# Ledger of designs, part 54: miniprotein binders against b1l550

Target 1, 279 residues: b1l550
Amino acid sequence: MRLPEELLERARDIHSEAPSHRIKLDRVGSFGLKVPVEFKGFLLLAEADVWVSLPEGRRGVDLSRQVEAIYELSNPPKDPFSLCREAAISLLEKLNYADSSGVSIRFDAPLQDGESLKYYGVEISSIASDEIINKIRVEILGMTACPCTAELIRAYKSSEIAATHTQRSLGILEVSTKAEHPDPDKLASIIERAMSSPLRTYTKRPDEGGLVIRSLSNARLAEDVVREMIHLFLEEFGHLPEDTHILAAVRSMESVHMHDIYAERSFSLDEIRKEISSH

## First folded at step 23 (miniprotein)

Design mp16
Fold by OpenDDE base, fold request of step 24:
Structure mp16 (fold): chain B 279 residues (1-279), chain A 102 residues (1-102)
Amino acid sequence: as target 1 above (279 residues)
Amino acid sequence: SRELYLEYRKLLLEAFKLIREAQKLLREGNPEEALRLLEKAFELAQRAFELAEDDPFTRLALWLMSQIRQLQARAYKKLGDKERAKELKEEARELEEELGKW
């Protein structure tokens, strides 16, 4: 039953009422929206979160306007970077009581892997206030080979390539910057290059063998992977503002243990440059 | 294949265009013409679904089909056809459930 429009006009605007407690909220919005995007020529369905701040004097947000803001911008589908930025700005315009807004868009990004596509996780966000902060998080699986086991085996067998256990590892790069979003494919590439080897969707046996051999030849601890990610990131993205914040992390899904190994470093570009220059 | 994807993309983009036009027509109070466009959009989205070779592409096609059915339901509701609107909403739900399997 649609309530008659006339009843809607008589209904109190509950959202504009004074709250029982005058407390500002940082984020109020709709999470888990589905929105179409075009990412590097690929039309994809993404998941989106949209939010605004709520001032202490307002009971609630107009959620319908939030949803409208992103959907208006989503047809035709556009790149998720522009969608995030434009939607964040639009939210502030549509919800003038908010002093900040944010949009986050998540999807699996296609990446060409020979004749096939593989996917990595990406979350693109923009937060608007007096300034716009752009955030991107990339997650991609790779393979790591354990150097510790390799060394143990080498001690017993004088082989040039020591056998070791391999495991899937999730590499994570998260970048927050006032600049434009960094290219997620480049971030994914950094992660893959920092690991012992990338994962491939379809490996023929010879290709699989080569991948394993490569991994064994590039045995790395989770700690090594994180440090390598940081190093490669600085080489590729050293031009970003010094206040750019980075999280580099690896979660190794250990094959010999029931628990995962995790390593991370959070830093600003300024901080990490100072640290490296001091050595 | 690249060719199949390009055709898929073309179909969906055309469907998106028709949806935009239909939404405009709905706002302008022309649900009948909106329905005509939405029917065409659904056919395009369905063809795209049939061409989809990968999960992300299947998901988008299913989602779009569901969105079209929802818009059609709204249009029929404006026309006073509550029964057809209910049927279309159910179809939209079924498509969303299918989307959840992918």
Scores: ipSAE 0.627, ipTM 0.869, lowest interface PAE 0.7, mean pLDDT 89
Fold by OpenDDE base, fold request of step 24:
Structure mp16 (fold): chain B 279 residues (1-279), chain A 102 residues (1-102)
Amino acid sequence: as target 1 above (279 residues)
Amino acid sequence: SRELYLEYRKLLLEAFKLIREAQKLLREGNPEEALRLLEKAFELAQRAFELAEDDPFTRLALWLMSQIRQLQARAYKKLGDKERAKELKEEARELEEELGKW
């Protein structure tokens, strides 16, 4: 039953009423929307969150307008970076009582691995207020080999390539910047290069052997991986604004222990440059 | 294969175009013509679903099929055919349930 338009006009605008408590809310929105995007030529279904701030004098947000804002921009499908930025701006225009807005888009990004596709996790966000802040988070699995065990075996057997335990490790790079979103494929590449070896979707025995040998020859602690990620990031993205904030992290799913090893560093580009220059 | 994906992409983009046009027609009060376009869009999305070789592509096709069924249901509701609208809404739900398995 569509209520007659006349009833809609007579209905109190509940959202514009004064709240029972005059408290500003930071985020009010719709989470878990499904939106199509085009990422590097791939049409994908992404999950999206959209929100705005709510002033202390307004009871509620018009959620239907929020959903409309992102869907209007989603057909035809476009790149998720532009979608985030444009939707965040559109939200502020459509909801003039809001002083801030935000959009987050999540999907698994395809990456070519030989003849097959592998995927890594991506979250792209934009927050609009007096300025626009762009955020990207990339997560990708790789493999690490323990250098400590390798050294013990080397000392014992005098082998060039020492056997050691290996584990899957999740690498994470999160970047917040006033510039454009950094390329997630480049971020994923940094993570993979920082690890002992990448993971492959399908390996034949010879390829598997090669991957293991590579890992053994490039044994790294979780701490080494994070430091290498930071180093490689600075080489590739050192041109970003100095107030750009980065989180570099690794979670190693240990094979010899029942617990994971975790290492991280949060920093701004100006902070880390000062730190490195002081040594 | 790259060729299969390009065909998949072509089908979906055309379906998206038809959906935009259908939505315009629905706003203009022309549900009959909107339904014709949505039928074509559904056929294209279904063909894309059949071409999908990987999970992400299957998911998008299923989602789009569900969206089209929902729009068709809205169009039939405007035409006064509540029964058909209900059927299409149920089909849309079934497609969403299938999407949840992927």
Scores: ipSAE 0.617, ipTM 0.867, lowest interface PAE 0.7, mean pLDDT 89
Fold by OpenDDE base, fold request of step 24:
Formats: C-alpha cells, structure tokens, sequence
Structure mp16 (fold): chain B 279 residues (1-279), chain A 102 residues (1-102)
C-alpha cells in the first residue's frame, strides 16, 4: 500500500528531532552508490559515497536528499571530478544544517596499453565546507626488480646484466589539495616510471623478454620507488599549493618472500621542499 | 575496437537522454509517454550491452538496463498495473544480480 503523500506530510519528521545525545557527527551518508561517470571519454559505472556532517541538535540526515543530489548531477554522465565537486556543494545547499559534505567516487580507470586497455584504481573525492578540498588516490601495479640479488649475481658471475627476481608492486599516490584534482593518468604515469617497468596486459614472448631485461636494467628497491615517485611528482606537480598533502607508497608483493615489502612517505609540498633544500 | 566503443557510447548517451525525458514525464503525470521513451531506452541499452567487449562497459549497460526496468515499473504502478510493475521489478533485480557477477 503506497502511503498517501498526504500522510508523509503529517508524519513526524524523526530526522529533525533532537537526538537523545547531543553529539555532532562528522559523516553521515550513503555508501556504495552506483553512479555513471564519463572519464576521458569512457562511460563507466563508478561507486560513490556521499555524506554530510550532522549537527548535535539533529537526530538524523535526510538520506534520500543526498542520493538525489548526486543522481541529479549524474545524468548525463559527467567527469568524476566535476561530479564530486558539484555534488559536494549541492549537498550543502540541499542539507543546510550540515557544515560539511563529502563525495567519493571510485572506479577502475582505463589506460591505453598498446592496442589494449589496462586499468588502474582511482578514488576521486571532494570535501566541502568553508573551502573545498579535492583528493585523488591512484593505485597501479607495476614491476620491480631487486637490485640486491642482482648485485649478488653480478659479483658471482661477473655479468653486466645480472639476473634478479622480479615482483609485482602496487604503487600509490594520494593527493589532497585546494586546487583542482591532479590528472590521475599523470599520477599513474609517475608510478609506472618510478618502478622498474610497467605491467602489460598482453605480451608476446619477445616482448616479455624485453620487459624483463628493462626491469633488470632499472632494478629498484621499494624505497627507491617511493623516492622516485616523490621526485617525479615534484617535477610534474610542484606548482600545486604548498599546503597540498601527498602520500606516496609502494607495496611490493615479494616473489622470494612470503611477505610484502611496504614503504611510504606522507608530506606536504612545503615540508618536502624544505627537506630537499637542506641537502 | 574504438569504433565499437563509439557506437556503444552513442547508444548509451541516447538512452540516458531518454531516461531524463521519461523521468520528467513521470513527474508531470504522463506515465504513458514515459513508458514509450523507456522502452526505446531499454532497446538502446540492450544493444549497447551486446556491443560491450570489456567488463566495465558491460557493467554500465547492465546497470542502465536495470535502472530503466525500475523506472518502467514505477510508470506501470502509476497506471495501476501492479502485475506488470512487479514483473519489471523482478527483471531489474535479475539484471542487478547479473551486474554483481561482473
């Protein structure tokens, strides 16, 4: 039985009631929404989280309005960057009791790999309050070759190119800035360039051999990868505001060991510039 | 192929347009005309699904098909056809389940 719309007007708005405990909540929203986006010409289905803050004097959030806010903006599909920003702003407008809002959109971004597509993980977010903070997280797999084993083999065999073990490594760049979202393809490129070699979706045997040889020539520790990521990031994105925060990380799925190697650095652009200048 | 993708994209964008128009018509109290647009939208989305060669594109097409079925169900409910509305909701659910496999 559809409740008559008139009954909805008469029903007590439980969301507007005073809570039993007057405590502000930072985030209340709907997680795991599916929304269409257009990313660099690709129509994709993304997963989205939307939320707002809840003041201490309000029992609940009108979740239906939150969902409506993002869906109204998602047809026609638009770029996820604009969708995040616009939805975050719209949430504050529609839910005037909130002092902050946030939107996060997650999808696998297509990246051209020869004639094929490979994918990397992207999470695009915007948080709106008195200001808008844009966040992007990129995760992409690459390959690393161990320089330590290479050196041991070189010492043993006196070969110019020493064999070493290779492993898949997950590179992570997370950027939070008051500027526009950095280009995730550029971030992905930085990660791949920081590694020994990229992964390829389709390799023929000769190409596979070449890829391995290239990796051996660019043997890097997980620590080296992170440092290289930071270096390349500064070269490409050094123009971002000084208060921009970055997380650079790598997780190497070791082939010789049963455990993963992890390295990270969190920093602001201001902080890292001071560090580099001190050397 | 790039050509297949472009056709896929074209079909979906047209479907999205029809969905927007149908939603407007539903709000305006014209479910009959909304249904006509939604039927066309479903055909377009289905064709896009058939053209999809990669997982992300398949997922979007399935999702859109499910959304269209849900809207059709709403329209039929407004018309008083509860049985057809129920059938369409079930179809929408099946499409969502299929989407979950991808």
Amino acid sequence: as target 1 above (279 residues)
Amino acid sequence: SRELYLEYRKLLLEAFKLIREAQKLLREGNPEEALRLLEKAFELAQRAFELAEDDPFTRLALWLMSQIRQLQARAYKKLGDKERAKELKEEARELEEELGKW
Scores: ipSAE 0.623, ipTM 0.869, lowest interface PAE 0.7, mean pLDDT 89
Fold by ESMFold2, fold request of step 24:
Structure mp16 (fold): chain B 279 residues (1-279), chain A 102 residues (1-102)
Amino acid sequence: as target 1 above (279 residues)
Amino acid sequence: SRELYLEYRKLLLEAFKLIREAQKLLREGNPEEALRLLEKAFELAQRAFELAEDDPFTRLALWLMSQIRQLQARAYKKLGDKERAKELKEEARELEEELGKW
């Protein structure tokens, strides 16, 4: 049996009805969509979330129109920052009952590492309402020198103890701003530079059978890595709007059989500048 | 290598272009011409998959192969070949399952 087109157009739109409980919802959408992007000349498969706010008087959202908003913009593949922003704006246009929309795009960003590539995590978001707020989170594994090992070596003065080792640590920078998204490669560079510690070699006995003692230079606690990340961030991005919000964090992976160490600081630019100027 | 990546990129960009053209043909009611383009797009994506040096490049190529199979299924459905459409939808699902291993 075929239904008349006019009857179908009049059919009850369950999504436009009022709900039994009139409660606004902040995020209603489709999560985990796969979309292609082009990042700095690389074609990549990203994962995207799309959502809108839902007013208290509307029962549901048209999910097919949400998905359409981002897929219409994804071929040819384009810069993920433009895709993110444009899709968020398109969502508000397509779903005009919403007060706000949001799009998140996640991908592994390639970074040149000698003659090969390594990858770091990027998640960008654009939240659109009467204004647009851009958020970016970068996560990158780095190498740190272990300060506890260096102190142990000094305390024991033993030629059988290894002079130093490097540990993997996960560095995190997250930025929320009304300005354009910061370049994720610059955020990754800040994290890596904050975590880097060159090895130095010292000779204690310069005879023919001398002992070589190696010690760390610039060995840093996770707390001091976070402080260095903030310092470097301010040097490069201090020009962003004063209400820009930042989170800087490090998770140390120093022990296979111990809990991870975690350090974090969040701040706005105006807050941190007042803190630093007060000495 | 950079040379292999540039060839991978060239193949995929052409596949994306053929997909856009095929989608337009499907909207215009021309499924047979859409299928011709989609067959070529799949060959290009499969070649890109073979050239992929890194997991992210493998994932994109597999995803695109799956998307092409879904479009082919839609084209065959418009032609009334429900059996072929069903086979292509299942192949698309298998490609997405394989994608998840990378």
Scores: ipSAE 0.839, ipTM 0.955, lowest interface PAE 0.5, mean pLDDT 83

Design mp16
Fold by ESMFold2, fold request of step 24:
Structure mp16 (fold): chain B 279 residues (1-279), chain A 102 residues (1-102)
Amino acid sequence: as target 1 above (279 residues)
Amino acid sequence: SRELYLEYRKLLLEAFKLIREAQKLLREGNPEEALRLLEKAFELAQRAFELAEDDPFTRLALWLMSQIRQLQARAYKKLGDKERAKELKEEARELEEELGKW
């Protein structure tokens, strides 16, 4: 049922009132919006969250203005980094009572895989106040092979048997920085190179055998995958500001266990460089 | 295939352009002209949907078709055709449900 439009002029503006409990809120927003983007020549449907801070003296947020701020900028579709930053700035302009705003944009990023595409997860954010903080999270699947089981099999019965369990592992890199967002393809590449081997969308038997042999020859503990991710990240992105914060993690879906294994390290660039220089 | 994707992309970009023009016409009080553009936009988006080779491309095409139906419903409401507006809103909802399956 739709109510008459004339009622809008007679009703109280609830949002501009003071609340009964004068408590500031950090994030008030519209979450799960669908927004078109253009990423590296691909038109994609992304999911977006938009929010602003809400001062103690204001009861509610004008939610239609939040939706307007991002959709107004989404046609024609543009790259998600520009959309994210521009929408965050537009939110502060449109909702002038807020002292901060944020936008997150999530999509499956295409990556060339032979003649087909494979996809990895990307979430970008821009949080605007007196400054802008940019955040990016990349998640991509790879293959890992267990070195502990490989050593047991080598020691047991016959050294001619090269075997261990292999499994899918989810690699994660998350970066928060005052600089521009790192290229998500480079983050995905770092994760894949840290694994025992990449995963393919389609592989013929000879190529499939090669991937398995590579993974067995390159067996790594989940802990060492994370260490390798950090090493590779520092080689490529060590130039970012010192207060840049990184999380590197692996969740391994162990083929011989009922549970997953998880390894994680978070650090700032300043922190990790001091740690490494203590060799 | 690269050829199919380039055609998909071309169709959707033209549909986006027609949508921008239709939205302006709706703000200016010209719902009949907006409807002409939106019908063309829907045909383009539907053609792109037929060309989509990957789930993410299917999702975007379905979403755009739903958005076009919502704008058409808004235009018919301005023309006083509540029944047609209601039908188009229902179709938009059905497209959103289909989108969620992909």
Scores: ipSAE 0.829, ipTM 0.951, lowest interface PAE 0.6, mean pLDDT 89
Fold by ESMFold2, look of step 23:
Structure mp16 (fold): chain B 279 residues (1-279), chain A 102 residues (1-102)
Amino acid sequence: as target 1 above (279 residues)
Amino acid sequence: SRELYLEYRKLLLEAFKLIREAQKLLREGNPEEALRLLEKAFELAQRAFELAEDDPFTRLALWLMSQIRQLQARAYKKLGDKERAKELKEEARELEEELGKW
C-alpha cells in the first residue's frame, strides 16, 4: 500500500531526534551499492559501502544523502582511489553531524596473463575524519608446494624424484596508511612472487609442466610465503609513513587436508623494523 | 580480444555521457528530450553487452541497461504514462536479476 503523500508534511523527522539511549555508533551506512569505476583503462562494476559515525545525540542517518554522495561522483566513471577519497569527504560535508566517514570499493581487478586476463580481488577504502586514512586489500591466488613432503620423498631411497603435493593458496596484503594507496598491481606481484608459482588462466601441457616444475623447485610453507611477502613489501614500500599498518596472510587450501591452513602477521612499519634489527 | 574491449569501452563511455545529459534534462523538466537520449544510451549499452567477453564486462553492461530503464521509467512518469513507467521498472528489475547470474 502507498500512503498519501500529504502525510510526509505532518510526520516527525525521526532521524533528527535524540535516541532513547545516548550511545555513539561507529559505522552507520549503506552497504552493497553498485557503482561503476575505471581501473587502469578498464570499466568495471564495483560494490561499495559508505558509512558515517553517528553521535550519541542523533537517532538516525539521512540514508539518501549517503547514497547521493557516491553516485554524484560516479559518472563519468573514475578511478576508485579518487572516488573513495572524494566520496568520504563529501559524506562529512553532507552529514555534518558525523565526525568520521568511510567508503570502501571492491572489485575484481584484471591482470594481463599472456593473451588472456586473470583477476585478483581488490578493496580500496578511504576513512575521513581530522585526517584521511587510505586502506587497500589485495587477494590473489597462487600455487604452493609442500617442502616437508618433498624432503620425505627425497630421503626415501635417496630418490631424485621431485615430488610433493601442490595446492592453490590465497595470498593477502592489506595496507592502511596516511599516504596514497599503494598500487594494487604491485601488491599482487609481491604476493605472487612469494608463492611457489603463479596460477595461469590457460595452460597447455608444456606450460602446465613448467608451472609444476617451478613450484617443486620453489617449495614453501605457508609461513615461508608470509615471511617472503613481508620482506618484499618492505623492499618496495618501506618508504611509507612509520605508522603504516600492514597485514600479510596466506590461506592454503591443502590438497591432503579436509581443511585450510592459515598464517598471518600484522605490524606497523615502525615495529617490524625494530623486530628485524633486534636479531 | 583487445580490439573488442576497446569498442565495448567506447560504447559504454558514450552511454554514460548520454545518461548524464538525460539526468540533467529530467531535473530541468524536459522528459521528452531525456527519453531520446536514454533510448540511444540503451542501444549503446545493449551493443556493449553483445561485445562483452568476460563476466565483469557483462555485469557492467547489464547494470547500465537496468539504470537506463529506471531513468526511462522516471521520464514516462513525468509525462503521465504510468503504464509504460511500470513496464520499464519491471524490465529494470529483470535486468538486475539477470546481473546476479553473472
Scores: ipSAE 0.832, ipTM 0.952, lowest interface PAE 0.5, mean pLDDT 89

